# Ledger of designs, part 43: VHH binders against Profilin-1 (pfn-1)

Target 1, 132 residues: Profilin-1 (pfn-1), of Caenorhabditis elegans (q9xw16)
Amino acid sequence: MSGWNAYIDTMTAAAPSIKRCAIVGAADGSVWARTEADNVFKASEEELKTFVALFNDVTQVPAKGADIEGVHYVVPRTEESLIFGKKENTGFFAVKTKSAVLIAVYEGPNEVAAQVRKAVESMQTYLNNAGY

## First folded at step 3 (VHH)

Design n105 (from n96 with V98T D99E W101S G102F S103G E104D P105L L106W T107P S108T G109S Y110S; framework vhh_3k1k_2)
Fold by ESMFold2-Fast, scan of step 3:
Structure n105 (fold): chain B 132 residues (1-132), chain A 124 residues (1-124)
Amino acid sequence: as target 1 above (132 residues)
Amino acid sequence: QVQLVESGGALVQPGGSLRLSCAASGFTFSTYDMRWYRQAPGKEREWVAGISYTGDITSYEDSVKGRFTISRDDARNTVYLQMNSLKPEDTAVYYCATEYSFGDLWPTSSFEYWGQGTQVTVSS
């Protein structure tokens, strides 16, 4: 069977400040793996399909923001393969690889955000190098 | 989505032969080392054979050397295990796997992806 849940476990262990995260298909937003139990990632299939489509033109995202788990986030800016958002003391980082989108939700100050971004970008680099 | 699907397991008499196949999808197969493992009744899963992503390097557990041959077909995203001179001790569920390592970026640096397995029974 697939071992995508092990990537979730690895990322969460490396960055304990991640509250919830998921790895989804870049083409359709299908969930490959996500945090479970008390930290379940709660996005619907339609929401994820809409979210991954944002990577087709990230320059349009700051004007409209992004929705994850029914929460609307302000997206202050984007980079080629990175969308990040904030809402009060919560936020997310999402990065696109060749085949996947990694989404991590956190709560906390800028120092927490920096650690979460590092973890997500490290995994992005690993997966791209692995051919995903 | 990484997926590994094994096939080819069967009941065979001692001295017989089988060819197992593992069809891979959801990753760039040609860039990954591939391995076969087995789990006999009442035992831990054990490594059987491995093949490098280039296909140039193969390795085997001592008890199967000279009897088993691992190979790959990157055009078909498939790894094979040719098993000859089968013995009752080869009876096991056979698993296809690929190993991933994250190096120094993560506190936990490696894990394996597994298929569902295919049953091989060697009995007279």
Scores: ipSAE 0.000, ipTM 0.099, lowest interface PAE 15.6, mean pLDDT 81

Design n106 (framework vhh_8ghr_2)
Fold by ESMFold2-Fast, scan of step 3:
Structure n106 (fold): chain B 132 residues (1-132), chain A 125 residues (1-125)
Amino acid sequence: as target 1 above (132 residues)
Amino acid sequence: EVQLVESGGGLVQPGGSLRLSCAASGFTFSSDYWIGWVRRAPGKGEELVARISPYGDYTSYADSVKGRFTISADISKNTAYLQMNSLRVEDTAVYYCARDYLGSEPFTSDAMDYWGQGTLVTVSS
């Protein structure tokens, strides 16, 4: 497949509980691709720039939480290239590659969180192998 | 003010069960805090035995208690529990409920900022 929208489609097909997602630039948070129409991923340029900067030191994130689409999420813990959060019925997983950050917002019971994480991490591996 | 109040400690025979409760005030278990149970045995240092994440989605345990202890939380009551089964003499300790603002690896009590008064658990014949 080619074009960034194809990767969005691949992730949402792999984990149907993903409600909205985006691929953004790791340096500046610029949107490369996102879900559209009724499930459009929406966030300000300032919010995305702030969010991707969290990957500069993920160990600080659990103390502060993270904001996505104007929603403040509790971040229970982080890994070197992974930030995930929870807010009642919603959650997110975000992973960093060399050039990009993948953000997936999901809704559903805790049992689907592992499937969403797997989809996002699989795409992270694929993009890193593709040089991104 | 932040306060954690433990209850449920007591004397129990080896192989028995006991449930500890931790009632929190001044913050909610649906915030950015983990809740942990830390014990201190006579003549020994402290050991983190279990913790539960905000909203109760994740739990972790020390190897010494895996399969025997279960941590849980009732978010609506702002109360955490430690169900202790198959108790051993070595489980004798003062058990503290503590708030953990970090929750990150490694599994440690170093990030805990508020502690309860402690409740004594004695496992003896």
Scores: ipSAE 0.000, ipTM 0.106, lowest interface PAE 17.8, mean pLDDT 80

Design n107 (from n106, 13 letters changed; framework vhh_8ghr_2)
Fold by ESMFold2-Fast, scan of step 3:
Structure n107 (fold): chain B 132 residues (1-132), chain A 125 residues (1-125)
Amino acid sequence: as target 1 above (132 residues)
Amino acid sequence: EVQLVESGGGLVQPGGSLRLSCAASGFTFSSDYWIGWVRRAPGKGEELVARISPYGDYTSYADSVKGRFTISADISKNTAYLQMNSLRVEDTAVYYCAREIYSGDLPYESGFDYWGQGTLVTVSS
């Protein structure tokens, strides 16, 4: 698992406003790597199993929102491999690759959200090109 | 206490280069142990890519990496290296440093007794 932590480090270095993040298996929500200690990503694997299943049909997600770390987020819209949510000045971006889902939780204004999205989408591109 | 700690993994474009390091403690590379680099990509099996003999007298490589990867050891630093050149997307994997008790050329599954935690190498444009 420590190898996948390099990607966690890369994303948080690219967007320091990421408070917590994780890389999980797309099929089952199993955690490959996550932020720990003071920045621990707290979602259970059962919650993550439910969350990654949302990518089977992203068009249904805006109607019901999404839950991460026991927090309910409003999902204003989705794109084919992207779910993002908002709760006041806090939010998340989640992207699906061939075999993984990357989840980043952030806090800050809209300018920060744009930076987090870029970091997550850049990593998505890298992993897809690598066959993950 | 035997430990192997890898470093040097990261993101690199196809055709690029990386050097992985494996720092050993609790034994010395001058002893009767082979050191190997084993990689595993998600959804794939393990592949032994390179080995270096006790005292560094001999090296061997998987056909998939011959001519591109070089294994070496710095005995004074008790550190083994994997120099990876002309990297390809299919080289993307977690790379593990492992110690093999000297048994000759037994299959790696029966030979390796200590492993590092692994370091991720991603080759992507």
Scores: ipSAE 0.000, ipTM 0.057, lowest interface PAE 26.1, mean pLDDT 80

Design n108 (from n106 with D100S Y101D L102F G103Y S104G P106L F107T T108P D110E M112L; framework vhh_8ghr_2)
Fold by ESMFold2-Fast, scan of step 3:
Order: structure tokens, then C-alpha cells, then sequence
Structure n108 (fold): chain B 132 residues (1-132), chain A 125 residues (1-125)
């Protein structure tokens, strides 16, 4: 029952290179929470529905890549509950919990990506422990 | 003291329209909170029918009302609205305005931290 920004602020404080992020439903991609104002996460409903369906078989994702906010990302590899993508100096990390998918879009080199991944995986652990 | 006060309910014929208002006090819509409309019909559970983001740039609707209901907010008046068109008998319910910092897989009563008193909407011939 912490403020909606508590989840987002925790991740962005831990990894300031996160430009936009969202928490969406794993079943349908419906937006539960996201960054707002100057950092609004702008993915469409149809795009998010397609994106969360990728977690049904993550092994197929590296061959095709993934689309977030109208941007096509190369997905170098996946893990059972993690998809990450890269496009030039931008990228994303997405992790699945029991009921949610966390998506964080960042900008910066590989060192920055490591911090973003850590922040997203920490929140994944928190939400799983909370029953999500 | 946080309060949400609904108004605009009443009796309407099938196919008619109503606009519900939710006046907020003790916090502003230029804040971290989503505003939602939740309805409860006799003998049924709660249904989140519509929600609007803290900055008003994202809205979502239950499939049962999509295309018929529109949620909006007037930040200067600190008031949220639910415009209900093409009303059906099945829309008969008490409608609650509610504040939440999170709308997940939780039921509305688990997710929402403040509720209004509710306004009755009866759709009947």
C-alpha cells in the first residue's frame, strides 16, 4: 500500500539511467503502474499484450527480438523469467513475477545495464514475496 | 483528511446516459494516485470499471463498459468524472469513486485505500 511512485522511485534511485518503466499484468499486459510526466512510458495496449505473451516461450525471443514503445530491440538471450533487449545505446530489462511483468527502459553503456538489471531483479523479488 | 464524494446517480432508462462526479478533498489529482470507479450490484462482487492515471494521460476500462463509459479528470476542480452512455439494465449498481497507488491483480477493496460513499445508478424501464 506504499505510494504508487515508491516502486518506480526505488528502481530509479538504484539505477538513475532508467528513463521509463512500468509494471503490467502478466496475463494481458494491462498497465498497473508506470513512470509519468516527462518520463511517461508510452507503449500501446496491443504492443504490451504481444510483449507479455513472449514470456510463454522465451526461447523464441532471441530469433525475432521485441518491440517496446514502438522501438524494435535485439534480444541477445533470455532466461526463464527475464527478457532483455538492446538497440544502440538504449535497452530494456523485463522480468516476470507470478502476476506481473516489470519493464525498465534505460540509456547508456553495458555498465549502466548491469545496474538496471539489479534494480529490476530486486523489485521482482519484492513483488514475488508480496504474492505477485 | 482525505474524502471522495460521489454525485450524479439516479434512475435512467435503458439506452440513456448519466455523468457521475467525484469531488476529492485532502489531496490533489496532481499527485501519485490513480482514481478509479468501482461498482457493486446486489449479490455481485466488486468490478473496477474505469481508472485514470495521476496525470490523466492513461485510462483503462473493463471489457463490460469499454466504448460506452469514459473516465476523465479536471485537475483545476479536483474532480473526476464517469460519463456513462448506452446504459443497460446490467449497469445497475452502486458506483464508488476510489483512490489507489496501485491497481494489480488485487480485488478493488484490497488495492484501493480510500473510497467514497457511493452513488446509486438504476437502469430500468
Amino acid sequence: as target 1 above (132 residues)
Amino acid sequence: EVQLVESGGGLVQPGGSLRLSCAASGFTFSSDYWIGWVRRAPGKGEELVARISPYGDYTSYADSVKGRFTISADISKNTAYLQMNSLRVEDTAVYYCARSDFYGELTPSEALDYWGQGTLVTVSS
Scores: ipSAE 0.000, ipTM 0.196, lowest interface PAE 14.7, mean pLDDT 79

Design n109 (from n106 with D100G Y101E L102Y G103L S104D E105S F107I T108Y S109T A111S M112F; framework vhh_8ghr_2)
Fold by ESMFold2-Fast, scan of step 3:
Structure n109 (fold): chain B 132 residues (1-132), chain A 125 residues (1-125)
Amino acid sequence: as target 1 above (132 residues)
Amino acid sequence: EVQLVESGGGLVQPGGSLRLSCAASGFTFSSDYWIGWVRRAPGKGEELVARISPYGDYTSYADSVKGRFTISADISKNTAYLQMNSLRVEDTAVYYCARGEYLDSPIYTDSFDYWGQGTLVTVSS
């Protein structure tokens, strides 16, 4: 359907353990594309606006954690354009591009997490190179 | 019994290269375990220089070695490698391979659960 949904499909094909994901605007957290139906990404507009603002100073995030879909995640550390978190057997990876933030929520052990991180970072590189 | 055995250390001139190997036994790569390379020079703390994820599909490096060192794993041989290029005198240290269970565990050296014996790398003219 939408052009941006093709990127969602690409990420989920690369890492099938992604349960839900979204591409949102870096400035405002507006949803450009997300997984739908049984895999619908359920973050509110207010939550996403708060979440993307974390990239303005990622060094503050490990002290506070991060909230996605009403779930509070422990964030062990951050990198300049990467926030990731864990809660039991679930986790997320979020990366910032020039214009977007990509968020992928997964479930599974650490080997699954590594696959999800690679998929998200590959898409980040692609979108940055495409001018997004 | 879990064991990690390093090899490949030695004396090398500045600008030279070495490849370190870490042979694992008692567990398999392609599981929940990260492999990291940690170094320690006399009188200094431990520095995590490189790590590789289960299945070898993600790597990361300390800023001090980025672009010069490459970590890899051969899953079929159950062996991890650290290729060290453009070596500097400040790379002189004992290098350990270590196993960590969690994705974030290699961030901190105290989160590794098994360590090799170490192999000495000396970079000197």
Scores: ipSAE 0.000, ipTM 0.114, lowest interface PAE 17.4, mean pLDDT 80

Design n11 (framework vhh_3k1k_2)
Fold by ESMFold2-Fast, scan of step 3:
Structure n11 (fold): chain B 132 residues (1-132), chain A 126 residues (1-126)
Amino acid sequence: as target 1 above (132 residues)
Amino acid sequence: QVQLVESGGALVQPGGSLRLSCAASGFTFSRYAMRWYRQAPGKEREWVAGISRSGGYTSYEDSVKGRFTISRDDARNTVYLQMNSLKPEDTAVYYCAAKTIPYYSGHLSPQGYDYWGQGTQVTVSS
C-alpha cells in the first residue's frame, strides 16, 4: 500500500500541526499507512482494533473516552463518523470512511484543532468518493 | 555501499548562518527518514532535527527551534540543515543519519537501523 503514504502527506501538508497520523482498516485496525521515524504513529495492533470498533456505535464513546498510543483522551461528543478527543495541549480527530479510519494526533490551541479537523474531513470526503 | 557525506561546516561568528548538506548514496534515499545529530566537545551525541520519508513532517530539538530548518531534495539524494542565528553553544561536529522503519508485520515496532556519516565540524566563535 505504498500509494497510501501520499494521503498521509496530503493531510500533513494541509495541517502542519498534525504530529502523527495513520490510515487503518475500518474492519480490523490494520495499518495501511502511517507517519514514520521521528513522527511515528505508535499504536499497537490491539489498541487499533479496539479503537476502530468504537465506530460501531459512536454514541457510547463520550461516556468512556478513547485510547490512542497509550494516551487516554476525553471525548466530549461524537458525530456519526467522527470521534475527537482532548488531553491538555494535545488532541486527535478520527474519521471513518467506507473501508478506512483516519487518525490524526496534533498539538496546539483551538485554531490548530480547527485546521486539523478540516484536513481530516477533506481526506474522508476524498476517500469516500474514491470508493474507500 | 551505503555512504552519507556531510559538508558545509566552517568557522563562523555568533549570529552567522551556515547551510549543511548531506549527500547520500548506496540506498534508495526516498525510502528513508533523515536526521541531523551533533556532538559538542565533552558531551554526548544529541539529536538536532528530523525529516520524514515524504518530507511532510519535520521535528527539532527545543534549543534549535526557530533557528534551524531541515529540508530534503530527493532528486539530488541530499538532506540540508539551514542554521541561522548561530550561537557558541552550537559548536559541534554535525552528523547526518538515515533511519529506516521496518515493514510492519505484527505489533507496531517502529525501531529501525541508522546509517551515519563521518561528520562536519561547525565552530561558532569570535
Scores: ipSAE 0.000, ipTM 0.132, lowest interface PAE 15.1, mean pLDDT 80

Design n110 (from n106 with Y101T L102F G103S S104Y P106G F107L T108P A111Y Y114V; framework vhh_8ghr_2)
Fold by ESMFold2-Fast, scan of step 3:
Structure n110 (fold): chain B 132 residues (1-132), chain A 125 residues (1-125)
Amino acid sequence: as target 1 above (132 residues)
Amino acid sequence: EVQLVESGGGLVQPGGSLRLSCAASGFTFSSDYWIGWVRRAPGKGEELVARISPYGDYTSYADSVKGRFTISADISKNTAYLQMNSLRVEDTAVYYCARDTFSYEGLPSDYMDVWGQGTLVTVSS
C-alpha cells in the first residue's frame, strides 16, 4: 500500500474539526501528503523546515510560539514529541514519529481539541508501528 | 469499572532508586490514551513528570527529571512503570498515574480523566 493521502483521509474522518492537515518529513519538512482543494494546507517549504526543527528542542517553543501557514500560534507548553498551539478559535496539534511530523489545524471550541489530539496521536502510533 | 492502581512508593535516601508501577483495569492501553505520571507535593502544584504514548513509541519528561526518570509500559500486562534514579529530596511527592485525554491548555487535572489513588515517595536522609 502506497499513497500517503489515505492517511490524511483517515485523520480527517476521525476528527471532523480538522480543517487542514499534512504529513511531512521529520528531517526536512518535505510534504509527503496534505489536504487539497478548499482544504489545502498552505505552509511553504521554508516554513516547514523551520517548524520540524522545533522538535530538536521543544522546550524553547513556548517562549517564541510557532508559525504554520503564515499564522503565528501561541504555544502554551510542549512535550518531547508534541507541539500544540492556539490562536483565537483555531489551533493545531503536531506530533513527531520516527520519520515524519503530522500537523493538524483545527477550528472549534475547547471540547474538540481532545478529539483532534486523539486522531493525530492514533496516526502517530500507527505510523511508528509501521516503521515510519 | 475503569481504574488505575499505583504501587512501589516508599522511603529512599538521596541518590537512591525506586520503580513505580501502574496497573490498569477496566480498559486496555489503547491508541486513544497516553498514560502520564503526575506528582503533587504539599504546598506545590501538579507537575506532569512523564508521559508515554499508547504503544510506548514516544515518551516525554519534565526538565526536572530528564535523564533520571524513565517511563515505560508493558502492553501485554496492561501496566506502566516509572523508573526513578538519582532521587533528590525535591522529588518527594505523591505520585499518580493518570489516563491522558490531552487538551491544548490547563493543568494535568484539567485533561486527565482517570487517576490512580497515588503512591507516596519520600526522599530523605
Scores: ipSAE 0.000, ipTM 0.144, lowest interface PAE 14.6, mean pLDDT 80

Design n111 (from n106 with D100E Y101L L102P G103Y S104D E105S P106G S109E D110S A111G M112F; framework vhh_8ghr_2)
Fold by ESMFold2-Fast, scan of step 3:
Structure n111 (fold): chain B 132 residues (1-132), chain A 125 residues (1-125)
Amino acid sequence: as target 1 above (132 residues)
Amino acid sequence: EVQLVESGGGLVQPGGSLRLSCAASGFTFSSDYWIGWVRRAPGKGEELVARISPYGDYTSYADSVKGRFTISADISKNTAYLQMNSLRVEDTAVYYCARELPYDSGFTESGFDYWGQGTLVTVSS
């Protein structure tokens, strides 16, 4: 959807440590919006379809980890609507809404992760309230 | 039980060197935990000066210590080290070894789940 890029802009403005992010369909992983140009989110359609399916049973994710943009992340635990992981100095937060999954990849130490999590959860709340 | 025990602090003159050690028990450094060295000087907040990734394949440093400090780990001894060279009076602080769970920094404000007792480093003439 053409209007969805405004939500990407809102999240990246709220948490500048987000390097790449996307909003994808919860049912199929189809990309609704993503960061572009120098910060293009590079996950394949096949990878995203696999990723969003993780939300069907988040309890299995810590044993397997998660793959985003060809990078394998360790996932130490999950919450019902939240998957997060870390690989070296790169991490991600992914949250599920009624119709979407928001994925934000960030770089930096733990001290910036809380800001990224807050931005992603704020957008999750907004989209759920908007019926997505 | 998880424990981190620092050693190696002391008094040195400016330009001197010290090596801090952090002995870990209750977990292994060949695991999913980052190890950090955090310092706290009187009247200042805490500063993360160095980090080493699980398995030691990535390190990072605060700008204030780049080129002077080196973090390393000896997996066989389950011990992390901070080699401090070209010490300055502004490096005077209590240095803590800390275990970092990067995925859940939002669960704790500092991003660390276990801390050592701290070791004092004083750089003075």
Scores: ipSAE 0.000, ipTM 0.118, lowest interface PAE 15.9, mean pLDDT 80

Design n112 (from n106 with Y101S L102I S104Y F107L T108Y A111T M112F; framework vhh_8ghr_2)
Fold by ESMFold2-Fast, scan of step 3:
Structure n112 (fold): chain B 132 residues (1-132), chain A 125 residues (1-125)
Amino acid sequence: as target 1 above (132 residues)
Amino acid sequence: EVQLVESGGGLVQPGGSLRLSCAASGFTFSSDYWIGWVRRAPGKGEELVARISPYGDYTSYADSVKGRFTISADISKNTAYLQMNSLRVEDTAVYYCARDSIGYEPLYSDTFDYWGQGTLVTVSS
């Protein structure tokens, strides 16, 4: 919450179309840092625990979709350490590192989605290299 | 392999300005690491003065220098800068450029994994 907020700031600066984001523990979905104030990431402990467990078998996710902040997203496909979804006005990218899951919720067209994906994947690489 | 080389230090009068440069090799400033400027004065501990994020969009400063110092980076030159304005006698120190290994604690010097050799800044009349 304290120090990890700097990474939240870095991601939102790199992709201004990120509306809300969080860094959570991969094992339990515990929040390490999230956007706050007017852009509070509003997910329950139970929802986040369920969400991070999706990374145990990402191939099952497109059939079920994923829930973030009480919103059900259609997940068209997944990649090894990446889940992404879209619903009308919003979308998300979530990537898994060794010990964390980065979640970014955005609003905008596919061009915006590409920049958000790049921001979360860059942070994923950075944290993996740092041992997280 | 990883090297940080500072330059731009020297003697300056109170109220003057200096620009320090930190040239990096063996890694890239853009998406890899936070870069910080840490200073050490004789008889005092280390103080993290300024920090810039891997994307260059986030900066933070110690209260002692906020409004007077500006950190920036030129990704094409792989060089970070510390612009120091309105210098005070108490700014006299050796200034080190350092690469932040994890960055999880902004303004926290013990996260740095590589340091430059330091450049001396003396502010006196």
Scores: ipSAE 0.000, ipTM 0.112, lowest interface PAE 17.4, mean pLDDT 80

Design n113 (from n106 with D100Y Y101E L102G G103L S104D E105S F107T T108F S109Y D110E; framework vhh_8ghr_2)
Fold by ESMFold2-Fast, scan of step 3:
Structure n113 (fold): chain B 132 residues (1-132), chain A 125 residues (1-125)
Amino acid sequence: as target 1 above (132 residues)
Amino acid sequence: EVQLVESGGGLVQPGGSLRLSCAASGFTFSSDYWIGWVRRAPGKGEELVARISPYGDYTSYADSVKGRFTISADISKNTAYLQMNSLRVEDTAVYYCARYEGLDSPTFYEAMDYWGQGTLVTVSS
């Protein structure tokens, strides 16, 4: 287990509706840690490189949507350093830190989306404060 | 017995380059340990200049060295490196290799639990 997996475990413990999760490099989308086994995060290296580049101009993302794990998500709006998407009963939250992008894919009703966002934003704050 | 041994220091002119090595014994570079480089110049205190995560996927640098220094690790050789380019007179210091075990990135030099003996780098014309 990588040391970064402790952060994945922290997020999934805080929001059990997270189905798959990853921490990737902001510059290149390289995977630092991800959920495994039955909950393996399945995004390709090429897809992640494309995805992290969206943070170069988040204002363009709502017009185009975003792809994660081969699934196209509608992005209703973005905030500074935050992209979130919806598709039927699934969604994601992705946040950028200094050096990382945290991606959490969840499944469930609207109330669990709020918990997932809180878990991801709490980790974003923690990692930024830790110098990431 | 945990030991970190630095090498590669020396005298270099401004604009020159040096590569420092840190050989570890008594533990292996595993997913549990960060490796950092800390420098100390007389009268200036200690500065954590570079660090590399247990997985090697994340590196971090002090603003004073960003773009000039590169930290790397060779797990098979149990050795970490600091490549120092475009050296400046203010980079003159004793450079220590240090280890950190923890859930988070080491933020300051005080977080490091084992240190080498240090290697002197002098940048002078």
Scores: ipSAE 0.000, ipTM 0.076, lowest interface PAE 22.5, mean pLDDT 79

Design n114 (from n106 with D100G Y101D G103T S104Y P106S F107P T108I D110Y A111D M112F; framework vhh_8ghr_2)
Fold by ESMFold2-Fast, scan of step 3:
Structure n114 (fold): chain B 132 residues (1-132), chain A 125 residues (1-125)
Amino acid sequence: as target 1 above (132 residues)
Amino acid sequence: EVQLVESGGGLVQPGGSLRLSCAASGFTFSSDYWIGWVRRAPGKGEELVARISPYGDYTSYADSVKGRFTISADISKNTAYLQMNSLRVEDTAVYYCARGDLTYESPISYDFDYWGQGTLVTVSS
């Protein structure tokens, strides 16, 4: 309701190059909040379930890549709680907290990517500190 | 010493317009803060009517004011504004400017750490 949508708003305000984003459950990929209307995050429930399962073993992800919104991204490397992908001038950052996965899809060059990563990681830190 | 000072309140007739200003001192508008307008009518609770990221890239509004109110910020003047159009009697309230930290303390609330003194807006014929 009013709770989780505020985090979407905060992230998009901090990094306006985020085109679409979502906060989903880490266990099942259920959507807690997402961007809507002209910026609707279009990933299916099946795709999100598959995506969050990647965090169970991030070391396998660079060999396979990752799919978000029907787009296959090259994943150059991962960290224990971070998966990021690139495809031409688009990309995503996804971070896992204790209970959630934050996913942000952006468009733009490397300078834009850095801003998006900062926004996503700041929210990850906040949610982890809040017990989520 | 953080201060937020509101101005622009007053008496206006239904259908009229009013512009509120919020001058900030003791900090600089940045990506770390939200500026919001919160109102309180007699006998009612607080309502967050509008908020803005100071870089102007994002705004949001309560359903009660959508299409009538516009929030904006002038980063160079360190001042936020609330343009209020098509005013209704039910918009009568004390309007507060507030600074919000983008680091939320609670998942279910907006944390405002500093508030202005409030400015009274009366919409009456």
Scores: ipSAE 0.000, ipTM 0.122, lowest interface PAE 17.5, mean pLDDT 79

Design n115 (from n106, 13 letters changed; framework vhh_8ghr_2)
Fold by ESMFold2-Fast, scan of step 3:
Structure n115 (fold): chain B 132 residues (1-132), chain A 125 residues (1-125)
Amino acid sequence: as target 1 above (132 residues)
Amino acid sequence: EVQLVESGGGLVQPGGSLRLSCAASGFTFSSDYWIGWVRRAPGKGEELVARISPYGDYTSYADSVKGRFTISADISKNTAYLQMNSLRVEDTAVYYCARTEYFGDSLPYSEMDVWGQGTLVTVSS
């Protein structure tokens, strides 16, 4: 299918505990690719526009948390190009590249979270090196 | 079988209006597809003039048409529209309806994976 769906497939194959994920435009939050069917990533584009704007000043995020798919997540800390959150047994990792933001929602313990983070950061590196 | 079928093109005088329609079959506009209108004028390259997101909550326009063209979608009819007002001679082109899952401000039109046949719009006295 679309070229960007292949990257979604690559991430979910590398970390099967990813329940839903998406690749969105860094400037506007427009969806480039996302998981579908029983695993559809349900965030509206207006919510995603708000979410990607968080990368303009990540220092504000831990005080307020972040909303994805209508779910509020606690954000314990941020890094320059990384926002991650937790809510009970679920969480997300979001990373910014030159032109995209990758968002992966997962469920499971800390070992699972570490695997998801590695998959997302690996893709971030690949896309940055490819000029995205 | 996935198809996009355009209609509504024709000859119009400067200052006139036309509405182009793009009927989809084999997929629905509530799915994860952007719909865009791409035009190609004689002696020019391709230009993306308008696009609408899968949920209809985002639209964008080329600077050349902003304020004059409006893109919309009717989910119940599975049809997208391009309302073209205040037409100018430089709007003369073949207009294509196209579908893509990938959309960014700097991306080439080659990411669009389903194209209509095109409909000719001529703006002339």
Scores: ipSAE 0.000, ipTM 0.114, lowest interface PAE 18.3, mean pLDDT 79

Design n12 (framework vhh_3k1k_2)
Fold by ESMFold2-Fast, scan of step 3:
Structure n12 (fold): chain B 132 residues (1-132), chain A 126 residues (1-126)
Amino acid sequence: as target 1 above (132 residues)
Amino acid sequence: QVQLVESGGALVQPGGSLRLSCAASGFTFSRYAMRWYRQAPGKEREWVAGISRSGGYTSYEDSVKGRFTISRDDARNTVYLQMNSLKPEDTAVYYCATGKYSSLWIPHTQSEFDYWGQGTQVTVSS
């Protein structure tokens, strides 16, 4: 249990503007690790199950947007294994690996978004190379 | 300049205890995850324990679980390894490590750590 939490802390350390994040199972949205306490990632099990299913066909997501923690985000575009969205001064990046989906919610301007994306994509690369 | 300085290594009898310290300087300590590694004679370095930047998460190699405890004191820029119920197979040089730019916490991989201490020798023998 604590092993996956270490990866959450690594992402948050790499991009301090990440307010909340989680690593969830790609098949079912089950939470492997998430930020807790003052930074608790609040998405429900049902919301996460719905969210990870978006990766089955990312081309449909820009038309509908995406819901995370009860917040509806506008998704301007997607890439094969990347969904990102914006809502005023907040946003998220979510990437899919072989077995997991990484979700990071951040707050700040576009420069902050670039750093968050880099952190999430670096973790995606590592987990894919590790067989996850 | 980033520096990590380990201390606390000693000769102890089996079943004994030691607390290792790692004093950090030259970086914002509270923003970095910290790790302990060890290297026994004739062996490769192995990961022992890790603690997150928040201190909320810790992880241990299976052979030390329940016996070793990692902790940190950000006010003193120090990470600790409390070692209880020491065994002869714990004999090694113990190293403190952290990563300057790592976006990955890799508890079992050394290549992602930018900074290492010089080590402190722990010998468990009668």
Scores: ipSAE 0.006, ipTM 0.167, lowest interface PAE 11.3, mean pLDDT 81

